# VH-VL binders against b4u8r9: the designs that were tried, part 4

Target 1, 211 residues: b4u8r9
Amino acid sequence: MKLMICTSNKKKFEEISSILESLKKDENLDLEFVKPPKEIEVEEYANTFLSNAYLKAKAYYNAFGIPALADDSGLVVEAFSDNLERPGVYSARFYKDSFGSHVLKEEDFKLSKDELNNLKVLRLLEKEENRKAKFVSVVAIVLSNNYGIFGEGELKGHIAKEPFGNFGFGYDPIFIPEGYNTTLANIENKDKISHRRQALEAVFFMLKKML
Key: E = the ipSAE of ESMFold2; O = the ipSAE of OpenDDE; V2 = 0.75 times the mean of E and O plus 0.25 times the DockQ between their complexes.

## First folded at step 1 (VH-VL)

Design l12 (framework fv_lerdelimumab; at its last look DockQ between E and O 0.15; V2 from the best seeds 0.00; counts 0 for: pae E 16.7 > 2, placed apart)
Fold by ESMFold2-Fast, scan of step 1:
Structure l12 (fold): chain C 211 residues (1-211), chain A 119 residues (1-119), chain B 109 residues (1-109)
Amino acid sequence: as target 1 above (211 residues)
Amino acid sequence: EVQLVESGGGVVQPGRSLRLSCAASGFTFSSYGMHWVRQAPGKGLEWVAVISYDGSNKYYADSVKGRFTISRDNSKNTLYLQMDSLRAEDTAVYYCAKDYSNWGSFDYWGQGTLVTVSS
Amino acid sequence: SSELTQDPAVSVALGQTVRITCQGDSLRSYFASWYQQKPGQAPVLVIYGKYNRPSGIPDRFSGSSSGNTASLTITGAQAEDEADYYCNSRDSSGEHWVVFGGGTKLTVL
């Protein structure tokens, strides 16, 4: 069977494909990972990672009739969270989020989007003692009109006081995983401890049983 | 891999204008802030100007405010510096530099282009 | 704008350790980056974000910072390390985005 990996982000596509190919190695499954025939616009209005991942996968399945995998992921900082996890579903655009907008100055907007996101998190935590955080990834696969599966992964840790390291993207330069003394951006084999790998392993385990 | 190539330098008389260009390749130009840094002959490095990744925000050193204009064309991966009302003290090698981090670190520099303003 | 101060010159014997310092109020708020510049060449980033090294920079280069002072340390200095070294930081005064130190000329004897 063909499984569409539904992300417009080239780095995410490469990471997801790499993990899935590694999981498929030596399993002898009739399973091929493909890009969608074309990208479609999907409005993500949900407040949870699972709902957003499902909406994306369902939209692609409805458009092309091919099993579809989508994910939604982000950073959750305990000190920023109340009824809603933050940055949460707004992780990719936290710099635009009204929460904590007062810490960014006009001159900061010369930075990249990822750098603005990291800067905002660091400034909001500058005087905060509780630096606990986690990465969350949720993957949804829509296999037919009446059947889907999902998996979840999380990586607990805390926010560093300054950015460090050159590997990875997003919040990797400021996130220190539990049990480590350095950031994800300074860990070359992060795929082995990644929240995304855990979510993909979960759905792959279920998918393997169905093939 | 990553390459920054400056052009447009030369010898000009005081009060005249000059436009510098910096052609970028090997990275996603539209995702990074870009800077101009200059160095007078035998002197140290001096920061000149910065432009945000999307071109919406610009900042200048006090010595060039009102005379220099930084701009970019993300469709052409090109950074510009328009220099008006040039003075003898603007004589320098001008480097374009890629901003690596929010701390103002410059991970890549062009080879520089010399601007000489005759006194 | 706040200023960053460096000694204009320093010497080290081949194979010995040298420390180049950078001092200024901006360093209380922001990290220093360090650049190596050889005659007729563009600067090369050797340390960023207090103590990080870019890929390709020898491990004999290290950075440290405390209070208003940042230091670049070269252990086991080599002949090819002879160059000008500049520190920079974001400008805490807000008048400029970044400020550079005046540079230190390192001579390897």
Scores: ipSAE 0.007, ipTM 0.458, lowest interface PAE 13.1, mean pLDDT 84
Fold by ESMFold2, look of step 3:
Structure l12 (fold): chain C 211 residues (1-211), chain A 119 residues (1-119), chain B 109 residues (1-109)
Amino acid sequence: as target 1 above (211 residues)
Amino acid sequence: EVQLVESGGGVVQPGRSLRLSCAASGFTFSSYGMHWVRQAPGKGLEWVAVISYDGSNKYYADSVKGRFTISRDNSKNTLYLQMDSLRAEDTAVYYCAKDYSNWGSFDYWGQGTLVTVSS
Amino acid sequence: SSELTQDPAVSVALGQTVRITCQGDSLRSYFASWYQQKPGQAPVLVIYGKYNRPSGIPDRFSGSSSGNTASLTITGAQAEDEADYYCNSRDSSGEHWVVFGGGTKLTVL
């Protein structure tokens, strides 16, 4: 069976693919993970990770007729969150979000998107004693027109005082997982503790029961 | 040399509409959020509206919400304020302001344009 | 609770130090910016963030904050410092994006 991994982020595709191949080998299933024939632009206007993951997977399934896996993931900082998790579903574009926008300056915008996002989080927490945060991943697989399966994972931790490390992507340089005294960006093989691995394991367990 | 030049002010009757423009020069206009701030005669500064650098986010003071519309044309380096259903309390000098931090600190202001709403 | 409160007037003797205060719940979460406005003129930014001065602003202007209060300090006040001073901040209530204080008239004696 073919399963599309529906992400345009190269690092995310590599991480998801690596985890899924590991899970497949251990279970000895006839399952092939493929890239979509082409990228589809999906508007992520939903305010939950699950809804966004489902919408993306369903859009790819409708376009190509192949079972589709998508995820939506992000950073949730306790001090920023009230009725909605923040940055939450806006994690990739947090530097553009109106919440806390005053901490970014003209000179900052020479930085990359990831660097801007990280800088914004760090500056918003300068005066904050509560630095608790978590990564959340929700994975959705659409198997047919009216059937999908879902898995969720989270990795609890806190926000570092400054960026550290040169592995990973996104918020990894500022996130210290529980049980560690360094950031995810300083952990080369984070697959074993990844919030994404938790979500993929949950979904894979359900998927193999259908095969 | 940063310049912000407002235009379009004048005397109008209540209930009428007026469109303000702000021509920007001397900086990369599309890199900064832009604001309108007003000052009634003899009164303090009152924030009116903001538009993000790419135009994707707009916010309004409660006193103007639903009546005023902020917009920008980055290809023309121009900020706009469409003011509908004008009221006497809208009488003020309207300033165009550049957002130095992209969302909060106004490092350059125009000279202002006077809007008078009079029966 | 969206308002920033400033004393409406403050006086200082020439050459002395004066502090202009801005208070509000938004300042627990956001830094204030400060503006000087002379009669018939547009406002001029004198302090942004916590303590940053734009180019051309004299060293006698400094900013500070603690709790829900921000302060603008003018050390060695000059005659040309006589003006209205406004603070602004992001609005933590979510009602508006930005809120201004009511302004402080500084008189240099």
Scores: ipSAE 0.000, ipTM 0.429, lowest interface PAE 16.7, mean pLDDT 83
Fold by OpenDDE, look of step 3:
Structure l12 (fold): chain C 211 residues (1-211), chain A 119 residues (1-119), chain B 109 residues (1-109)
Amino acid sequence: as target 1 above (211 residues)
Amino acid sequence: EVQLVESGGGVVQPGRSLRLSCAASGFTFSSYGMHWVRQAPGKGLEWVAVISYDGSNKYYADSVKGRFTISRDNSKNTLYLQMDSLRAEDTAVYYCAKDYSNWGSFDYWGQGTLVTVSS
Amino acid sequence: SSELTQDPAVSVALGQTVRITCQGDSLRSYFASWYQQKPGQAPVLVIYGKYNRPSGIPDRFSGSSSGNTASLTITGAQAEDEADYYCNSRDSSGEHWVVFGGGTKLTVL
């Protein structure tokens, strides 16, 4: 069976693929992980990770008729959780979210989206004592028109005072996982503890029971 | 020490133009957005305009849009406000303000320059 | 356009606590900043990003927020705290970039 890994983020795709290949190795399953034939635009208008993951997976399944896997992940900062979980489902675009400081634009500061996101979090937490945070990941697999499975993962930690590391992506440079004294960007083999791996393991467990 | 020094204020008739300047020192001028804020006599603070660090983006209050132009010369550490088609209601002390970390807070202000528009 | 509203005047006895409140839709999305202005002087930033205090500002000044409101609290008001206080934030309506409150005149009795 073919399974499309549906993400427009290159680094995320690599991470997901790597984890899935690792999981597959031990199970000897007849699975082939493939890229979608074409990237399609999917509007993530839902307010939960699960809904967004499902929407994405469903869109690709409808487009190509191949079982589709999609991931929606984000950072949740406890200090920002009084009204809504932030960055939450807006993690990728937190820099232009209305929460907290002004809307930042890439052209205004000549920074990447990831840098802008990280900068905003750090600015908002500048004098905050509560720096607790967690990564959340939900993976959805749409197998047919009316059937899907999902898995969820969580990694607890806190936000660093300064960004560390040039590796990884997203909020990795500013997130220190529980039990560590450095950021995810500086941790080798972070896939072992990642929220995404947890989610993928969970959904994979369900998938193998079906095959 | 951060310093902002406004100049160019004065008395003008309605319909005339005036150009304000703000000389900045004590910080990396080219790294921060800059603002103009005005205060009519005995009234509150009114935001006028902002310009991004490199001058690529500008925003104005509706009350001055189409009449005022904000600009900057980073090589001279100077902020400008070109005021055209001045009206009586434009009478105010005009402050130059530095944006703190570029998020809409003003951590440093000049002492202001008075602009009086009267017949 | 989005606006911020403040009480025009409040009073506090020397050594007592006073809270100045700012209200507006923009405050649901953006942090407020607060400025102190004494007669004949330029405004001075006293609180930014909801609760941050610049260097040199006494610790009796604090910032908080709830819902569509932001508040500046002076715990143990001093005579020198008599001034006008203004709040501001980014404008959530998109009509302007920044909006100010109307200001609050604080009298220390």
Scores: ipSAE 0.000, ipTM 0.531, lowest interface PAE 11.8, mean pLDDT 88
ESMFold2 (binder alone), look of step 3: mean pLDDT 92; pTM 0.944

## First folded at step 5 (VH-VL)

Design y01 (framework fv_burosumab)
Fold by ESMFold2-Fast, scan of step 5:
Structure y01 (fold): chain C 211 residues (1-211), chain A 123 residues (1-123), chain B 106 residues (1-106)
Amino acid sequence: as target 1 above (211 residues)
Amino acid sequence: QVQLVQSGAEVKKPGASVKVSCKASGYTFTSYYMHWVRQAPGQGLEWMGIINPKGGYTSNAQKFQGRVTMTRDTSTSTVYMELSSLRSEDTAVYYCARGSSYYGSGTYHFDYWGQGTMVTVSS
Amino acid sequence: AIQLTQSPSSLSASVGDRVTITCRASQGISSALVWYQQKPGKAPKLLIYDASSLESGVPSRFSGSGSGTDFTLTISSLQPEDFATYYCQQFKSYPTFGPGTKVDIK
C-alpha cells in the first residue's frame, strides 16, 4: 500500500517520513511512504487539530485516490488558555490572532512569521509566573471514502525566557521539554521525545494491524 | 427552530444491514457538521463518526471500520448512517447530533440531537 | 484513544444538595471537555462546553471546572428535574465519552 504524506512543509515531511520509516524498521509490511503528485490548496477552516488534519487528508485522498496522511499541530500555553486552547489551532498564525495582539508593534513585522509568533508568546509571558506549555500533534489517515484513523501526541514543558537553538522550526526555539535544560531547537535528536512521534506511533500501530 | 427527525425503529437479523436517516430543519444544513452516536440498552454513549454535509467528507471511529457508511443528501437536508454485518451487540439507540459550530471547538459540542432510532438485532 | 473515567458511577442525593461529579482523561486534553445530561428515554442535552462554559438556557446552578486531565461538574443546589445520568465527552481527538454518573433520588 502507498501512503501519501500530505504536507507542503519540507522539514515536516522529512520528520514524518523519518519517524514512519523508523517504525517500519524490521517489519515486513506492504507499506510505502510517498509525497503527493502535487500540492493542492486545502481550505483550513476547522476549529480543532483533528478537523484540520482530517480535512487535509481527505482532500488529498479525493484528489489522487491514494491513502493520505496529514497532521495538524500547535502549541498550547496554559497561561493563555481558559475555555479555548491558545495558541492552539491558531499556532501557525498566532501573530495575527486578536488574542494578545496588543504586545506586537508595527516595527516588529519586519520579522518572519515564526519569529513574530515566538515574540508574541514571549511578550505575553514576560510578567507571568506560570510558563507551562505543551505541543500537541494530531495525525489523521484517510484510507478510503468511509474509513479513517487518527492519533494524538503531547510533549509537556515550559516556555523559555528567550529563543535559543537552531534545530527544528516553529516554536521549537522557545519550548523547553520536561526534564531538559534547553529548548527543543537545541536538541538534535528531538524525534525521540516528539509529540509528533507519539501521534505517528498511535496511527502506525493501528495501520500495522490492518496490513 | 432547529429539529433533527430520525427514521423509525428497525428490527434486523444478524448479518443484515440497517440504514438510519436524520432529517434536519430550521438551519442551513451545510453550515454544521453532523455526528452519529449510539447507546446500547442500559449502557453509555459511543461516538461512531462525523460527516461534513457541505463536502460529504466523513471519518469513523476505528471500531466501526468497514461496517459504517455515512452519507448525506443536501436537497433534502438529510444525513444517513448505514451499518452492515449486524451483530446482536449492535442493538442500540442510534442518534444523530449536530456540532454547534462549523469553526472552532463547536465542531464537537453536540447542541441538538435527534430523538433516536432503536435498532434491534435478533434472530 | 483517549479514555475518560467518571466518579462516582452513581450517587444518591436530596433536593437542595450540592453534587460534584468528576471526569478524568487518560492524557491531557486542555479544556476540550463537554458535559451532557440524559434523562431516561431521552436524547442527551448539552450543559457545559469547553470545560466551563454554560450552554445557553442551562440553569446557573450547573458549573464546570478543570483542565488537563481532571474535570468536575457541580450542581450547586440539586432540583427535582436534575435527577439524570451525566456524561463527560472529550474532543481533543475523535470524541469519546465517560461511562456516565447516575444521580438518583435518596
Scores: ipSAE 0.000, ipTM 0.418, lowest interface PAE 18.4, mean pLDDT 85

Design y02 (framework fv_burosumab)
Fold by ESMFold2-Fast, scan of step 5:
Structure y02 (fold): chain C 211 residues (1-211), chain A 123 residues (1-123), chain B 106 residues (1-106)
Amino acid sequence: as target 1 above (211 residues)
Amino acid sequence: QVQLVQSGAEVKKPGASVKVSCKASGYTFTSYYMHWVRQAPGQGLEWMGIINPRGGYTSNAQKFQGRVTMTRDTSTSTVYMELSSLRSEDTAVYYCARGESYYGSGTYHFDYWGQGTMVTVSS
Amino acid sequence: AIQLTQSPSSLSASVGDRVTITCRASQGISSALVWYQQKPGKAPKLLIYDASSLESGVPSRFSGSGSGTDFTLTISSLQPEDFATYYCQQFKKYPTFGPGTKVDIK
């Protein structure tokens, strides 16, 4: 069976593929991970990680007729959250989100998107004592028109005061996992502790039972 | 320039133990798995096991369980393979071989090999 | 354990010939197959991984194909330096190697 990994983000594709191949390594399963034949535009208008992941997976399944895996993930900072988790579903574009927009200056926009996202989080927390945060990942697999599965993962931690480290992407340079003294961007083999690994393990366990 | 340099040839009696070393250079030692593979004279290749140099975790082929011990020293970028209770059929060239990066797909293919260490077990 | 068989066990061919070596697995391994070249007195050298991906620095005359249980290594135009034994290896489970195919060049 072919399973499409439906992400246009190269680093995310590499991380997801690495985790899935690792889980498959010693299993006797007819399961092959592939890229979609063509990237398609999918409108992610839902308010939850699960709904956004499902919408992406379903769109790819409908386009190509191949089982499709998609994920939606983000950072949740307790101090920014009320009836909505923030950055939450807006994690990838937090730099242009209206929440906290006052902390970014015109001059800052010369930075990359990830650098802007990190800078915004750090500035909003400059005088905040509560630095609790978590990564959340939800993975959805659409196997047929009327059958799908999903998994969830969570990694609790805190936001660092300064960015540190060169590994990974996104918010990794400012996120310190529970039980660690350094950021995810300074941890070489983070796959074993990541929120994404937990979500992928959950769906892989279900796939293993079906194959 | 990746290099794996192994210790010299050994001659052992049945029942003895042998410890072979493999010193890595030219890459980040703790970022790649290391494997041990042997080859008896005129025979094919046989996988013995794998070590993760970062954490020291190992997994061995069932045939060698209880007889093989793999270790590493991160300060010298060296892996070791110790085989105990030697028999004449353990006479072989022993190779260390670099496996997949921790950031890779989790496959076991070997892109760089040591020069081999001949271990002879005789009467 | 997954058993690999290779065919033929040995062959002789002339420079410029097209050579095909087959590897068969006892159960499905998807594309989890690797090919190595070993010259007398030397360590094996990686040629092809993931059934068909050519390792950097390996001449383009080498190619691999196949999936599931049946795989082939092809040398499109045999050269004198291709005298060697060729091994397949699977990584669907803990690694096992085929018995090898010896290529003698005339």
Scores: ipSAE 0.000, ipTM 0.411, lowest interface PAE 20.5, mean pLDDT 84

Design y03 (framework fv_burosumab)
Fold by ESMFold2-Fast, scan of step 5:
Structure y03 (fold): chain C 211 residues (1-211), chain A 123 residues (1-123), chain B 106 residues (1-106)
Amino acid sequence: as target 1 above (211 residues)
Amino acid sequence: QVQLVQSGAEVKKPGASVKVSCKASGYTFTSYYMHWVRQAPGQGLEWMGIINPKGGYTSNAQKFQGRVTMTRDTSTSTVYMELSSLRSEDTAVYYCARGTSYWGSGTYHFDYWGQGTMVTVSS
Amino acid sequence: AIQLTQSPSSLSASVGDRVTITCRASQGISSALVWYQQKPGKAPKLLIYDASSLESGVPSRFSGSGSGTDFTLTISSLQPEDFATYYCQQFKSYPTFGPGTKVDIK
């Protein structure tokens, strides 16, 4: 069976593919990971990771008729969260989210989107004592019109006072996992402890029972 | 304008420690990461570790864990690399090198290098 | 750890020659590769970053290409000042360097 890995983010695609190939190693499964024939734009209008992952996977399945895997993931900073987790589903575009928009200046927009996201989080936490945060990943696989599976992963930690390193992507340079004294961007093979690996392990376990 | 000036050559006995300095000028010291890279005579380059001069955070290559300590002094714009329990195979030229950018991939593009410090470990 | 190999280990060339140096990674590194030039007794000099981007001030005769595991540094018309050792370096994980390619006179 072919399974489409549905993400337009190249680094995310590489991480997901690497984890899945690692999990498939030494398993005798009729399973091949592929890119979609064409990227489609899916509006992620839901306010939960699961709903957004499902919507994306379902859209790709409907378009191509091939089983589709999608994820929605993000950073949740406890100090920014009330009845809504933040950055949360806005993680990839937090720099343009209205929450905390006052901390970014015109000259900052010379930076990349990831750099702007990191800068915004750091400035919002400048005088905040509570720096607790977590990464969350939810993976959904749509196998048919009537059947799908999902898995969830979480990595708890806190936000560093300044960025460090550049291994990985997103908020990795400012996130320090519980039990560590350095950021995710300075941890080799972070895939072994990541929220994304946990979510992928969960769905892979379910998927191999079907094959 | 950017310059990285390192301390002079050292000769040490096995088991001793050496501390090499690298003084930065011509840019905002805390806005760029600093790395240490060494090169044994006639051999290739070997990365040792990285320091963020703003917060003092460090990360070191596995081979040097427990033996290398990197520090900085923001008042003098100087980074230091101390290597303990020296062995003959630690004989090398030690370089400090700046990452091209504080943000993104430029952290590990080494645009400016110190002149190198020869450390000789001999019994 | 990601290992890099370079070929050839050394070559002899004349002024005006086109020189090609290859760097191979033990696993996929996307475009996370940098090229340096080192002359005897000197620190390395950055030439190319992100596999193909020319560093400011570096002559246009230098170019880089490749992605994934296979990368190439090309000098389109070798000049006297180009005789040096060339190193590739990856930054997909903790930095590692290739063993170097020595470009010598002949």
Scores: ipSAE 0.006, ipTM 0.533, lowest interface PAE 10.1, mean pLDDT 87

Design y04 (framework fv_burosumab)
Fold by ESMFold2-Fast, scan of step 5:
Structure y04 (fold): chain C 211 residues (1-211), chain A 123 residues (1-123), chain B 106 residues (1-106)
Amino acid sequence: as target 1 above (211 residues)
Amino acid sequence: QVQLVQSGAEVKKPGASVKVSCKASGYTFTSYYMHWVRQAPGQGLEWMGIINPKGGYTSNAQKFQGRVTMTRDTSTSTVYMELSSLRSEDTAVYYCARGSSWFGSGTYHFDYWGQGTMVTVSS
Amino acid sequence: AIQLTQSPSSLSASVGDRVTITCRASQGISSALVWYQQKPGKAPKLLIYDASSLESGVPSRFSGSGSGTDFTLTISSLQPEDFATYYCQQFKSYPTFGPGTKVDIK
């Protein structure tokens, strides 16, 4: 069977594909990972990772009739969270989120979106003792009309005092995984320990039983 | 004026360790990454590793893992590179070099360099 | 892991000449390439970053171009102070340098 990997983010596509090919290795399964024939716009108005992942996968399945995998993921910082996890579903656009907007100045907006997101987290934590954080990934696969599977993964750690490393993307330069002495942006093969790998492993083992 | 001033030349025997220093001035020490790059006589440049002076976090090239240790002292604006288990092929000029920017690609653009420290390893 | 090769390994040129040096990467590095000039007994000097951006204070006769795997450093009108060795460096992964191109007087 063909499974579409539904992300417009090239780095996410490469990471997801690499993990799935790794999990498929030595299994001799009739399973091929493909890109969608074209990108479609999907409105992500849901307040949870699961709902957003499902909406994307469902939209692609409806458009092309091919089983579709989508993910939604983000950073959760304990000190920013109460009944709502933050940055949470707003991780990719935290720099323009109203929460904590007072810490960014006009001159900062010359930085990239990822750099602005990292800067905002660091400034909000400047005087905080609690630096606990986690990455969360939820992966949804829509296999047919009204049937799908879901997996979740998390990677616990804490926020570094300053960014380090230039590999990876997103919040990788400021996130130190539990048990490590350096940031994700400084770890080669981070997919071996990532929240995304856990979520993908969960859905892969469910999928394997169906093939 | 930005300056990186390194310690003087060293002569070591095989199996010894050497510790080279690089004192920074003319800028905020903790706002820029520092790198170590070496050059064997008549040869090209070889990257050894990077240190974040604010947090003390480091990463090293695989070739030097287990042998190189990078540290810093924020009170003196100095970074250190210690290389252990020296071999004759470690004979080189060792440079410290600053990344030009804290964020983005500038982390690996080496805009200011120390004068170099000659380390000779011979019996 | 990413290897860089430079061509030619050395060249001889006269003052006023247009000099072209190439750098090739073993895999795609987008625009993640830096050029340095090194004179005998001195530390390298940053010339060009992000493949084509001229470093502040570097003469405009120096220019860089290219993306992916093939990159070029050009000196439009060679001056006496330009006789040096030129190195490319990638930063798509941990930094690696090319072997250098030596520019000698003809």
Scores: ipSAE 0.006, ipTM 0.524, lowest interface PAE 11.8, mean pLDDT 86

Design y08 (framework fv_burosumab)
Fold by ESMFold2-Fast, scan of step 5:
Parts: structure tokens; C-alpha cells; sequence
Structure y08 (fold): chain C 211 residues (1-211), chain A 123 residues (1-123), chain B 106 residues (1-106)
């Protein structure tokens, strides 16, 4: 069967595809990972990772009639979180979120959005002792109108005091996984230890049952 | 203490539907898959399907597709299994069973079971 | 669907005996096998998962081994409370159970 990997983010597509191909290796399954025929715009108006992943997967399934996989993921920093996890569902756009907006200045906005996101997190934590954080990923696959599966993963760690490394994307330069002494951006095999791999393993295990 | 408490015994006529409930307590309901397994009198165990309580998504064995519907209510931590178009061959004890982990192989290690619900389909 | 067979279908044993039950899969399932104990009128109880991992709270006299298509459950010294029916279950594909092995007195 064909499974669409539904993300407009090229680096995310590459990471998800790499993990799924790795899981498929040596399994000899009739399962092909494809890009959607075209990218569509999906409203991500939900407040949870799970709901956003589901909405995206369902929209693609409805548009093309092909099983669709989507994910929603982000960083959760313990010191910023109360009844709402932060950056949380706002991870990709934390730089423009009202929470902690006072730490960014006009001159900073010449940086990329990922650099702004990292800078905002670092400045908000500069005098904070609790640097605990985690990545969370939720993956949804819509297989038919009334059938889908979900997987979730997390990667615990803490926020570094300065960015380091060139691998990966997003918050990778400032996130140090538990058990490591360097950031995800400085770990060549981060896919093998990531929150996304856990979520993908969960849904792959279920897909394997059907094939 | 984890507990799964099922609804009481049912007697149905051929062609009817039955809906069995399973109320979970002692753990985070949405963090574990719930499965349904049945056992005809004097026979072995037969897996019917599962529900992911977090998203409400289900997957069923091919034998039961079209006849079984699994749902959940997160406010009461309860899962339901409805089987329609009942036949005498559906006479069995129906169990709910929890997967021991949300992801990986643990999804299919059934660590806690309900007490079972006897469904008798009279001829 | 993956078919599981168990050998023997039933056995009689005495307290203190070493009991061995075999489960065979119709195709390779790696280590994707679980063992359960079921006593009359009760729900099954998880004993062994991932072919050889002992579930918490299960006595150490129970052990599992095997991979691929051939799996074994061993009870090193049978106790009175061990008289029951034992089922294997695979999870390499959608779950299927073996037909069970009944362990009776004598």
C-alpha cells in the first residue's frame, strides 16, 4: 500500500521518511512512502498535538483518497509551563507568541525564525535554575474514513546555555537529551534517539500487523 | 490499583446486537490501548480488535469487520464493544484487556483483564 | 493470519515436576510472543512477554525461550497453584492465540 507523508516541511519529511525506511528495512513489507500529489493548506486550529496531527492527516486523506500520515510536534520547557505547555503547539512560531515577547528586540528580527525561537528560549531561561525540557511528537495515520492510528513519543532533556552544532533543525541546537553531554544539533544519529522515532515506531508496529 | 470492571451477563436472540462496557480505574485511561478478546465455552482465546482511547481510533480483526464497533467515553474512563447480527457462534465470554504500553510491542502484551462478560445467543 | 499450535494439548503432572510447553508459529515472528495462564472461571494472567521476559510479580519458576517459529514455556518445579491452561499469543501481526495446553494433576 501507499502511505502519504503529509508535511510541507522538507526537513521533517526527510526525518520521517528516514525513520520509516529504517523500520521497514529487512521487514519485506508491501508498504511505499510517498509525497502527496500536491501540498494543501490545512487549518491547524486545535490546542493539542494530537488534534493538529489528526486534522492534517484527515484533510490529506479526504483530498486524495490515499492513507495519510501527519505529525505535530514541539518543545515543552518546564519553567514556561503551567496549565498550558509552552512553547507546545506554538513551537514553530514561539518567536511571535505573546508569552515572553519582552525578551526579543527589533534588532533581533534579522535572524531566521528558528534562530529567533532559540534566542527567545535562551533569554527566558538566562536566570532560571530549572532548565528541564522535552520534545513531544504525535503521529496520526488516517487509513480510511472511520479508521486511524496514533503514536506518541517524548525525549527528555534540558536546555543548553548557548547554541551548539549544525545537524538537524528547530530547537536542536539548544536541546541536550538525557544521558548526553551535547545538543541534538551535534549528534549525527539523532533520529535513533528522537521523540519522533518513538511515535513512528508505535504506528509502524500497527501498520505491520495489517500487511 | 488497576481495575477493569465489565458489565453483566447478557442473553440475546439471533440477529440482535449486544453492547458490553469496560470501566477502567487506577491508571491514566488515555495512556493505554484497550483490546477485546472473546472465548467460546470450552474453546480458546480469540482477539477481536482494539481502541486507542486517546484518539478513539480502532482496528478490528477481519472476521469482525462490519459487525463490531468499539467506542470510548474519556469522561467515565469506559470502553464499549458492540457486536451486531448475533449468531449462536457468538456465544462466548467477552474480555476487555489493556496493552501494557502505549507504543511498541507493549501495546499487545495484555497485562490487565476485565472479569469477562458472558454473552449467550439463544437458538 | 499467523496460526499457532501448542504441544501437548494436555498433560498430567505432579507437584515438583519440570513442565515444558511448546508453541509453534506458522511463520517467523522473531520474539513477538506472549504466554498467559488461565484458571477455570477466570481471566488470563500475563506470565511472559517478548518470548523470554518475566512479567513483574510472576514466580521465577516460570521461564520462556525461543525465537522465530519455535517457543517454549518452562515451569521448573510445578506448584499446586500452577494447574491451569496455558496460552501462547503472537503479536508480529494482528494477535492470534494458540489452542492452549491444559496442565492437570497427575
Amino acid sequence: as target 1 above (211 residues)
Amino acid sequence: QVQLVQSGAEVKKPGASVKVSCKASGYTFTSYYMHWVRQAPGQGLEWMGFINPSGGYTSNAQKFQGRVTMTRDTSTSTVYMELSSLRSEDTAVYYCARGSSYWGSGTYHFDYWGQGTMVTVSS
Amino acid sequence: AIQLTQSPSSLSASVGDRVTITCRASQGISSALVWYQQKPGKAPKLLIYDASSLESGVPSRFSGSGSGTDFTLTISSLQPEDFATYYCQQFDRYPTFGPGTKVDIK
Scores: ipSAE 0.000, ipTM 0.450, lowest interface PAE 18.1, mean pLDDT 86

